# Designs tried in a protein design chat: miniprotein binders against q9sl92. Part 29

Target 1, 330 residues: q9sl92
Amino acid sequence: AMESDASCSLVLCGKSSVETEVAKGLKNKNSLKLPDNTKVSLILESEAKNLVKDDDNSFNLSLFMNSIITHRFGRFLIWSPRLSSTHDVVSHNFSELPVGSVCVTDIQFKGRGRTKNVWESPKGCLMYSFTLEMEDGRVVPLIQYVVSLAVTEAVKDVCDKKGLPYIDVKIKWPNDLYVNGLKVGGILCTSTYRSKKFNVSVGVGLNVDNGQPTTCLNAVLKGMAPESNLLKREEILGAFFHKFEKFFDLFMDQGFKSLEELYYRTWLHSEQRVIVEDKVEDQVVQNVVTIQGLTSSGYLLAVGDDNQMYELHPDGNSFDFFKGLVRRKI
Short names: E, the ipSAE of ESMFold2; O, the ipSAE of OpenDDE; V2, 0.75 times the mean of E and O plus 0.25 times the DockQ between their complexes.

## First folded at step 15 (miniprotein)

Design w7 (at its last look DockQ between E and O 0.91; V2 from the best seeds 0.83)
Fold by ESMFold2, look of step 15:
Structure w7 (fold): chain B 330 residues (1-330), chain A 118 residues (1-118)
Amino acid sequence: as target 1 above (330 residues)
Amino acid sequence: SPDQIRELADQLRELVDEFQRAVENGDMDRVRELFLEIFYLAYRILDLARELMREAWEKGDPELEKEARELLRIAYELMDLAFDFLRAIRQGDLDRAQEILQDMRELADRLEELVQES
């Protein structure tokens, strides 16, 4: 694997002249920072030819940028071969970067997961973070589900374009992605409120071509379509932004309700029965509930055998959907 | 199935006619509802195409693969047209909106052509 680097090179790439001029301005001002005070060197894509290592599997900036046709997302890219966190790059530099900027790395060795668990990405994972703005705080928590859905559809879109059988990536609530019962990715959303808008940063990790720890998309594809071409991280990221931009427009125009049907056929929890454990007056009480969907605020909605409705929160409960058990966190 | 594809074509034509009436009436709430119906119709075509593609690979059937590819193309074109239509309406470009509706009718014809070629 890769060890920590005492300095960090960030390669800046713009889709058009507008974004390229932004990149030049950022380099000239040397205005991007990392929270650990790592020295940062900003390099334009035009200069990056002298940074190419002999590695076969470095992220191909040109392949990605040639693939995108979005109007807002993915048009400004930051890449480094190794980073502590793509999420920190976009979140700590939110005001300096165009909204919709994406940071990608080949290896992310400290990463962020839900509840602050650490991701350590092997080479071959697609590790990226990007930014967006929202004005309505009530729907900000739902963005993670829009992102999850867009990832699952982007994988299918790439398979479709290549004439390959689709890979059935499923969503395990709240933010995990699964194939054939094995985790292949996860999503992290954070937000801050500034200048009457919510600054939202979204991090995604997806096992595209890594040999471990569980499985990856290309391993699944080889099982279904031997001798087929492998999926590339760049193609999936491009497809993600194409799909996400459309889904985000729908979400902002018509709410999550517009995507709800597609989401529920993609997640793992339709009609799932679980046992919810709770303490009442020093006794453990168990209730069997059936998962119904999401509340308007993005929590898990379930109904009990007693016909009572339950709103289950990720921070207030411990979830083991494999064992069908939900516990109140202590 | 051929019956399923014909139903999708008929639904598309009906939705396009409703789109045209909603635009003529200035009923933007109805336009948003119809957009969502087209959006999910496109996903129903995608679902069919994706299952056919899996079957084609499982059986090694190149004719089934060709059929799946045409359905994929129709579904993606319909999705793009639906978003372009909504954009045209937001911009007040009614000439472009009418052009898009005719393109959607052409897609319905292409769906029926697949039934006849089967």
Scores: ipSAE 0.793, ipTM 0.920, lowest interface PAE 0.8, mean pLDDT 85
Fold by OpenDDE base, look of step 15:
Structure w7 (fold): chain B 330 residues (1-330), chain A 118 residues (1-118)
Amino acid sequence: as target 1 above (330 residues)
Amino acid sequence: SPDQIRELADQLRELVDEFQRAVENGDMDRVRELFLEIFYLAYRILDLARELMREAWEKGDPELEKEARELLRIAYELMDLAFDFLRAIRQGDLDRAQEILQDMRELADRLEELVQES
């Protein structure tokens, strides 16, 4: 059976007249493509009102766009009810989209994880990818930590504005998000060097209202405040771009050091003891080290029982990032 | 606790006075350092407010919720003022920078009022 050429619909939304004219231009040229040559149908937000059935579970474009007051991020939105990958949309079309453009989907069926794991996004998951540009290649690896921090703070900001008890989203290094010991999200960053800049594509997945495979923010919230209004994906995404724009500006002005204290308050790894493997003369030696923080390059900084400082490097073979660490003396 | 809020109010006043001096001296490096101190002060207020909000929900205490909401408002306003201050300084708008410092002093007064009502 020929798998039917499932045409992908992309709804284009602009915050202002500038982004709206970009949307019209992209539609008229049919410029947006997917890497698998899937047939793309471009639809303007003004035309989509007749196509989007008021399914209470679809991403509310108007709710999100009305919340956006940022200058650079989240002002141009691509939405689809179903996508292979939001990351493929923004990365493949990077040069055609305004910097800071975001792609959101209700259902992602071929989501890329950092590992060979396909991130399947069930309904109720917030799945998005956005673009940014960086000039200094040395700090590009650190942007993932800024993004992770902005997601954790965005969730708290939505709770605060609603007068709800905060949900304590923690960071599992390098790019996972946890609540109460359960994974609720993850971040993927990819970059390409073009025209003397790093074109960075950032993908985020966050379990907002999907009860499977682990837990979601609304399940945690119902446990703390049973009568509370639930968190919306649109609210979290809006709050994310407001936090991220502030954190990105601070990061670009003063470096990641300005955010380290807040990052260490939010991560799971303060004074964590981990076993690292050294290869000495074809023998594998296990050593215990204590995590102290991050290096300037964005690796784990740890101290040995010998009081020597070490940078921890992933071996690339372990599925568990903490089991596949090799120490390098600093 | 009331004592913690009072300490935060006093620290905010001291930081605003140091900001005033740094602006008057044109010491942009000191302005950047003081921004980080205010940034993390706002987060200390947020952390306290979020703890109180959690406790208010656990106990069903509406007065504690009201206090937590006011602390949240102060912390968010302080954070916005801190970023607006940096923007004003970068633009060379010293008049706007001075106005923002006065607004930060008023936030310190609102923190102190909250201690007196508790």
Scores: ipSAE 0.814, ipTM 0.921, lowest interface PAE 0.7, mean pLDDT 90
ESMFold2 (binder alone), look of step 15: mean pLDDT 85; pTM 0.852

Design w8 (at its last fold request DockQ between E and O 0.95; V2 from the best seeds 0.86)
Fold by OpenDDE base, fold request of step 16:
Structure w8 (fold): chain B 330 residues (1-330), chain A 118 residues (1-118)
Amino acid sequence: as target 1 above (330 residues)
Amino acid sequence: SPDQIRELADQLRELVDEFQRAVENGDMDRVRELFLEIFYLAYRILDLARELMREAWEKGDPELEKEARELMRIAYELIDLAFDFLRAIRQGDLDRAQEILQDMRELADRLEELVQES
C-alpha cells in the first residue's frame, strides 16, 4: 500500500501589508521546509477560504489576527490543521520567518517535549511555537519563565475581559502549567547561536477544551461558571502575545528580577520543602531544603536547615525534577 | 473591602507624586523603581478585582460584579499608562510623561469614587 505522502498544508497570514508581502514571498519561493522532508504546500490566508470549513473547530485566523495589536510578536502566523510539531516549523525556518512569527496547529502528533516523550495533543489544545532573538546568552534560560508567566496571565486576561471568574493557572518549575494540581500545559524553549544572536524557538502547549487526560481550562471554567461562554484558543493566544510583549520588554530592560514577584505569586513552590540527595563518601544522604525562589541562573534557590543557601540542580535521571534534585552551596 | 480600595488609591497618589519628583530631578534609576512599584500596585488592584469577581459569581451578586469590572478596568489602564510612561521617558517626551502622571491621578480618583459608592 503506497503510504500517500500526505502533503502538509501551511496557511500563511500577515497582520499588515508588510507581513502579507513576506507571506507572498515565502509562497512564491516555496522556501518553508520541514526537517522530515514532508512535502509542504504553502497557502495564503486569502486563498484558504476553501480549506476552512465554517463548521470545523479549526483555529479562527481572522479572530486571532483582528485581536493582535503587538509590534513584534504574533504578526506573522502560520496555521496548519495538522502538524508533527509547531516547534519544528519555526525552528527549521527561523531565518526565513520574521522574528516573532508564530506557528499554530489544531492537532500536533509528534510534538517535542524536554523528555523523549512525544507530545500528542488532541483537538482542543492550543499548540503553538514562536520565535524571538536574544543577545545575552546568560539570560536565555530565563525566557521560559517569562513565557510561563505570560501564559498564566493571558488566561486570566481572557477571563477578566469576559467578566468570568479567573482560572488560576499555576507554574510548576521549570516549565509546566497546572490547574487544581493537574497538568494542563507546558513550555519548551530551544536556542541556536547564529550571527552573534541567540535564535530562540518557544513552544507552548495548553489544554483549553480537551478534558483528557487530566483536565482543561474550559472544564475548570464550567465548574465555576456553568452557563458561561467558553474560552477560545484564539483569545488566549492573542492575550498571550500582548502580555508576552510587555513582559519581554520589561525583562530585556530590567532583567528577570522585575518579574520575580509576579512569578513567585504564580508558581507552586513558595516555601516548599523538598528532599535533595547528596553524595557523601559514596553514601547517598537525604537532606531537606526549603525553596526560596530562583537563582540568577534560573535554578531553584533553597535554604537548608543549616541556614545555608543552595542552588538545586536536576540530576538528569528523574522524570520529575523534584525527585532528582542535587544541592550546591552558593 | 472599601478600606483596601482606599489604601490602594492613597498609595497610587503617593507613587505618582514620587514619580513626578523623580522625573523633575532626572533620577532615571528612581523612575525605574517607581515603575515597578506602580506595576505591582496595578497587579494588587487586579488581584482584588479578580477575587471580587469570583465572589460575585459564587453569590450571584451583580453589584459586586460591577465593582470588580471597574477595578479591573482601572488596573489594566494603570498597567498601560505605566508602560506608556516608560516609552515617553525613553523617547524624551517629558510633556507626554506629565500627561500620563495626570491620567494616573485620575485613576486614583476613580478608585476613591468606588469607595464612596460602596
Scores: ipSAE 0.844, ipTM 0.934, lowest interface PAE 0.6, mean pLDDT 90
Fold by ESMFold2, fold request of step 16:
Structure w8 (fold): chain B 330 residues (1-330), chain A 118 residues (1-118)
Amino acid sequence: as target 1 above (330 residues)
Amino acid sequence: SPDQIRELADQLRELVDEFQRAVENGDMDRVRELFLEIFYLAYRILDLARELMREAWEKGDPELEKEARELMRIAYELIDLAFDFLRAIRQGDLDRAQEILQDMRELADRLEELVQES
């Protein structure tokens, strides 16, 4: 039998009456769209009690919103139990949403047709995307590092609040998060220029409670603190926005330099020696360099043994930090 | 160690005194520099507390856990006060800024109290 057109329900939740009135306006205009032909149904959180149940492991909107004390970020939430992309929701609807809005899903899928209308997605992952604005294009690329740092500190903040040993989440430059040599998450930043401002959308995926095939935060915590209360996605997201708002304020006021000491404590590359390899015509050129940090533009800064400087770019190089080898992309 | 906590308390008191003088002089560049010094002092307190919490779990030591939790409370409150102080100064709310400096001094006293109880 033929199936109906694809559809998607987006639940809108605001922290206060200001955001609630925005949600009502969006619903009445039916103004949110997805980049595909998916029909979108907008539902107010107050109307969606049958979709939002605490007893089915859905993202707990009330738990998250009760935790929010921020002034800008995380105060307007869009949730769906399943989505193709939280990033598309906030980026394609940037102008319709309050800046700082967040979209969260329980399961992110890549469409249909894998096993004919069956899909698999990691359970227990925290998957979210949110928005911000910036005016200075020179520092827009640095926002991904501020976000990465805020994620790592948010995880530690939740552990601290619960009286638990911290989980040492590390940053693999530029956008990956690792624990004990295994990837637990990643960050995606995109931006567009409009009305003399940069509209920035940030997506984050973090393995909080999914067990297969990789590790997750709760698996690491069980090894350090057996029988402890485990981490919840809502707690981490709340802690993220509290930390990010402070880091973002500092970043905007004093630049990334103000956060660099904390960032270099958390990344994997301090004083890492790597071989930079390029092909020039038929010649392979190899240079041993030591990673020094980030340039003011956010690229990787390294220096060779003879004091020559290297600036390494993600789009111009390929990186295998575990083999200590960097190649220029063809 | 008790010596580390005493050092952190002394550093906090000195930084708060420097904060007050910088505000009285209208030296906003110095205020921003001192903010970073307090911000990173709070993270040094957190580093100590986080290592103590890990040790407390390894040893099953509830007294060490209590010490770690108090250090964490002090560090988080100090971070919040530092950001609130900058906001108060940028808004020209000098009465609020002075209240925040007194709250920071109380945090230094709480750090010193932990040394006396060890």
Scores: ipSAE 0.804, ipTM 0.924, lowest interface PAE 0.8, mean pLDDT 84
ESMFold2, look of step 15: ipSAE 0.778; ipTM 0.911
ESMFold2 (binder alone), look of step 15: mean pLDDT 85; pTM 0.848
OpenDDE base, look of step 15: ipSAE 0.805; ipTM 0.920
ESMFold2, fold request of step 16: ipSAE 0.803, 0.798; ipTM 0.923, 0.922
ESMFold2 (binder alone), fold request of step 16: mean pLDDT 85, 85, 84; pTM 0.853, 0.852, 0.839
OpenDDE base, fold request of step 16: ipSAE 0.838, 0.786; ipTM 0.931, 0.912

Design w9 (at its last look DockQ between E and O 0.83; V2 from the best seeds 0.81)
Fold by OpenDDE base, look of step 15:
Structure w9 (fold): chain B 330 residues (1-330), chain A 118 residues (1-118)
Amino acid sequence: as target 1 above (330 residues)
Amino acid sequence: SEDQIRELADQLRELVDEFQRAVENGDMDRVRELFLEIFYLAYRILDLARELMREAWEKGDEELEKEARELLRIAYELIDLAFDFLRAIRQGDLDRAQEILQDMRELADRLEELVQES
C-alpha cells in the first residue's frame, strides 16, 4: 500500500545540446507521467548532484554518457534510483521522448516480464528499457533476438576491452540469457502501432552485481579471474547500444538472415532434441524433433524423425516454452 | 594459430579487392554480400583472439596475451570499418569508401606483421 504514494524522481540526461534541450523542455512542461499516476519529479543531470552519490553504487550517469558515441540510441537517458518499471516510463511517454531514449534504474520493484513473473531487481542488476521505431510489422517479433544478441556481444565487448576472459552469455529462446546453465537476464519487447509505425519498447534485465536469485556476471568473472576488475553496469549498457545500433542497422538493411549465423552461435538450441505434442484424433502423441533454427516469423524451426520440417508453436498452457510446444508442418 | 592468421589476412585482402571491384561496378548487391563476408571474417578473428586470450590466462603467458589483444583490436577495427564503409556507400561518399578500403588493407598487413613477430 505505502509504496504507491512515494514520489518518483527521474533524472534527465542528454548526450549533446539537442538532447539537453529536450530534457529542459520535458522538465518545464512536466510532461512525463507514469501509468499509475505516481507523482513524478523531473530533475536535470546538472541539478542532480545531490541524488547521485558516488559511494551509493548508483548508476554513474557521466560514465555512461561519456561512453556513448551512437547516432540514434542511448543519447537521451532517464535515470531513477527506484522505479516500478523502466518499461512503463518509456512506453507511456513514447511520444514525448526522442526515439532511442533509454530509462535505467538501480532498483526495479514491479518489473514486467514476458510471463506473469514480476521481475524484482535487487541493487546491482542492470535494468533498462529503450524505444525504437519499426515500419514492417512482420519483423517486429524478431527485434527481441537482435536485442538478445546485442546484450551477449556487449558483455563480450566489455570483457575484451578490459583484457578479461570473456563471459559466454548464451541465449535461451525466446528471450532469456544464461551463463553456465543459470538465468542471468531477460528481454521484453512490447509494441504499439501509431502514425504508420510500430513504436517498440524494449526492456532488458541483466544480473551484473546481484548474487541473488541465481548468479551474476561478476560472480562468474570472480570464479574465472579472482583479481580482475569487475564489470560495470554503465560499461555494459554503453557497449550494448554500440552493438545494438550496428545490428539494428544491419537487420533493417539485410533482414535477420544477416545475423542468424551469429545468433545460432550464441543460442543454446543447436541440434537440441525436444519433445512436442501432437493431437491426433483426440489422443496426445509425443514426437521428438531436432531444432534447426528460426523460421522467418521467429518461431523455432525443427526437423522430425520423418525428415519433415516443422514450426514449433507454444500451446499457450505451459509456462515452460519447451514443454508446451506443438508442431505445425511447413 | 600462425597459419590461421595468415589465412585470415589473405582472405581479408581478397575481400577488399572484391569490394573495390563491386564499388567500381556500382554493384550494391555484391557490396552487401561482401560486407557480410567481412563482418563474419572479423568474428572469426574475434573467436581466434578469444581462444588465445583464454589460453594465455590459463598458462600465464604474457606474450600470447599481447598477441590476443592485437587480434582483438584488429577485429574490432575491421567491424567498425565495415559498417563505416556501408555508411559511406549509402551516402554516396565514394572517396571515404576508398579510404576505408585502404584502412582495411592496412589491417591485413597488421595481421601478417603479427605472424612475423611471433
Scores: ipSAE 0.819, ipTM 0.925, lowest interface PAE 0.7, mean pLDDT 89
Fold by ESMFold2, look of step 15:
Structure w9 (fold): chain B 330 residues (1-330), chain A 118 residues (1-118)
Amino acid sequence: as target 1 above (330 residues)
Amino acid sequence: SEDQIRELADQLRELVDEFQRAVENGDMDRVRELFLEIFYLAYRILDLARELMREAWEKGDEELEKEARELLRIAYELIDLAFDFLRAIRQGDLDRAQEILQDMRELADRLEELVQES
């Protein structure tokens, strides 16, 4: 057993008096936990004014919160300049936080006890995680596609507002975001089932203003816009929640089918041909299939050379997801 | 192009008329279908606006940029109106629903005005 000196300060910010009272209650109870029992200090936004120096690349809480007109998502914000995982904050404290709460950090890094599935990020990355609830487990896996779509449309929306040509962020199935052939972001969804509801936590990383590891959105805009008109993380996040809340409402009312046309315009796989290996009587047989879309379960829908429709599933053995797909006739 | 904008305006007017009939008939299945048609019509306007914005940027064409900005405004307003309409219907606020349909008709007029100003 090792005694930890690690500590973490979380700044709490609410859109309205309702959320502000929630923040006060959380602070008074000191009720938030982290997985490795890191000591947590809760600070209200009103108290943090004297503790945090202005920084050109620090997340601007007021700028973000002024933009929020949503009914549910993004109305309660948790911020820290450095965290091991925004996802851990919202997922391990799901029941204590209002549903729709978002955790944002300026820098995400490897911490004690952190799993290897957490995205490490420098300053300039938009790193956030938020929560939602769903009742139907059959459609829970589809939420990652709704989130992906909302991110891509939010980026376009901000460019529109700035009078700039849009940035064509593409979706690499299942949860990666690309621009100009380079990865710019990713989505992580986890869920638990409790009290007849699925508690869903969604993490997003998006390279807005960082030069590494690959590229960022502002690098695409270099030479097209002055520095004063480049994208800000706060603007993207605000646009995300505005778009996501609309898409989520539509998804819940009419299913993912209602968003499919917009999704397929944005993903990288329209009419993509892939080679799938099948085992027949202990032999490996290669078949060419053409990707058609998503099945109702959220896997890939494809057509084979026999003109039959197939559902493509991971086999679990390959680093290259598309090479490790196994088809099932529908 | 000018022909595309005129077509979009005509389609919007037709869809709004169908919306009104569906509400009067109490046909909620048709209302949901028409919502999707309006939603995707708004995205077609948005797509056109975004293409024109890129063209304006590439050519340094300020008049084309003004046209693109008006199309952007119309598309975003139409998206918002479509979701506001669903909310009004869910709340049983038929007076608000009728106001929203009239606002959509005004957006069709604004689309037609862009064609007239060419």
Scores: ipSAE 0.800, ipTM 0.921, lowest interface PAE 0.9, mean pLDDT 85
ESMFold2 (binder alone), look of step 15: mean pLDDT 84; pTM 0.831

Design wS (at its last look DockQ between E and O 0.01; V2 from the best seeds 0.00; counts 0 for: pae O 13.8 > 1.5, placed apart)
Fold by ESMFold2, look of step 15:
Structure wS (fold): chain B 330 residues (1-330), chain A 118 residues (1-118)
Amino acid sequence: as target 1 above (330 residues)
Amino acid sequence: SPDQIRELADQLRELVDEFQRAVENGDMDRVRELFLEISSLASRILDLARELMREAWEKGDPELEKAARELLRIASELIDLASDFLRAIRQGDLDRAQEILQDMRELADRLEELVQES
């Protein structure tokens, strides 16, 4: 109702009776909290069936849950029509939620007093965050690449099952998704170390059916097949968890090498030549390198004209891959 | 080319046979190596699919586009089956593992069908 009010309703939905009992326990204990003194009201999905909805374009909980065939991920859902951060919901409540829980919102907005690092999304954007655990911190940075790949494969799978043209979603390293040179999504991973495990929270924004800020998947479909059925956020999310769970199992048991060649066919950077620019004592130094892939730690691996190998890090450089330039950050 | 698709089908059948022998021999190190070979095979199927899709668009050939889409589907299913096989092996469910290997052989049959239709 009132945007200046610090209040939030979270609808809890489980795939089966096991998850439904977890939802009841959470509601009875009122155990979920958000930062910034936001008050939280927990509502079971069964209770929400009797509520009047003013907007027909709300995320369809039953459509999503009917699509879920996973063992771990996506089996417990938290939904709100409007949130400041789906990522905060799952990360701040990591220990109270089943691992693999997902939070979805129809609209994500920047709350007053929050930093400018919050992803804002209009209605029609698929905005979600989910959790996982890992024990080996050396491979935690690679999870974002597994997530990116799963998003691209989910889009292709839904298009195929609906008889639609394939949308060629490409990965821009490290965590952006592009179609036809325009950004359609992004991925954010955070982790904390607790009880000898890494608690990993993954946030994803994907422009499925929103008109702004740039383009969306349904706009691309309309350009390719004007009479086509449109993609639904629920279908993409269900396909995402199916693909992600398969890829995650391979990744955790066999390492990123089991997905590496598939990833390189999906990203924008295969054999890309870039100029690495550095400023040394007021002089510009430029070196030409060719992108080879990823290191085992998830950084860019490149080779220079002298046949020496280089490791390029996202934090120490600015990247303009469309202009072929990498600069040292100021 | 049709020859490339037939070669990929033969390689998939060989990989399935190697998976079966590795499991029967208890050679789990070999099983792990074979998962990397599955990724490589899926990538080559995707490369061929991209070539066919480009050709289909240039020629306006809907049958070639259908072949390219089938190749994309086969590559995706192959990776899914690899994950399912890993899970079955970790659980000691050898009956399920054998079913999955048969599903992989069926993917090779689907590759062969694309050769006959072109």
Scores: ipSAE 0.349, ipTM 0.745, lowest interface PAE 4.5, mean pLDDT 82
Fold by OpenDDE base, look of step 15:
Structure wS (fold): chain B 330 residues (1-330), chain A 118 residues (1-118)
Amino acid sequence: as target 1 above (330 residues)
Amino acid sequence: SPDQIRELADQLRELVDEFQRAVENGDMDRVRELFLEISSLASRILDLARELMREAWEKGDPELEKAARELLRIASELIDLASDFLRAIRQGDLDRAQEILQDMRELADRLEELVQES
């Protein structure tokens, strides 16, 4: 089958005149590129209104952009009906995009996830990636937890504002999102150091209206309230940036400690017993530890049956982060 | 690719040498900058590990999975060592700082071993 030279269309949207002028500049220079040299077509939002048929299932740019009241995040949007990866768009073009720019797609066919699943996001999945800058490299690993927390709180905020039953999105460490024991989302953070800053690209996938491969938020919502208005991807994304900007400011000012309590209320791992493998004199010894929280470095903090505190490090030996943990005595 | 891992190993060694020089010169500003560079390097190792893990899964290649896992471990240890290094420097424990730099060199050697096994 000929891999058709399908030009990737990127629709550029700005919240204000500033971001709109950036969009025009990018278009005029044809500055946005994909790492695979896929032909990119840059389209301004104003031009796209004539091109995009009202496909009721496409991401509603106007709905999202009208919801954005943030100062730094989500003010510049790149949308495509189909992308290999939103993460590739923002990471590869990091220097050309305003900080806090977001790329969203309706269909992602080569999604970068940490876990085994190539996130082929079917239609109805919220797939986005955005950029941020950080100066302290020590806390860069913690940003994934801030993002995870912001997604969970964004879903709650949308449910609340719509008068819907609360959907309890939980965090599976390090970066998965679960509802009723089923994976509904995941976070990927990548970073590069440039110009004395960490350029962080944050990718999020959230099953909003896609029934496959597991469940979605709207399926859970229908189970609780069959006659309810469904969640929209645009609403969740808007609420996400509002929550994330607040949490990011708190995180940058006060550190992750300001968010720990909320994180521990939201994660799945409170008092969870896990088996860790220690190598003692060429023998693998299995020890049971109880998860207590996170260390300042963002590792799992656990207590042994000996009452010793341990930091749990991924041994690499398992795709299951909980099966491939090595304990370090603190 | 093996070449990318080798490049990361070389960069780690270079950064460790620069840390050594910065400590010897008492250049704390440079130490802080180099910390950020090491943290960036660790992030790149993590990114590569994730890429290899994906490729290993797509190909069903257990050896590539093993390599990706080792990279994840190396990156994790590197972040820890970098943090411990800054702590040692702040405490004025230069002996501990030198020990940590040696541990970082050993991580570079482990990266090179992965290149040879690949």
Scores: ipSAE 0.000, ipTM 0.183, lowest interface PAE 13.8, mean pLDDT 84
ESMFold2 (binder alone), look of step 15: mean pLDDT 86; pTM 0.847

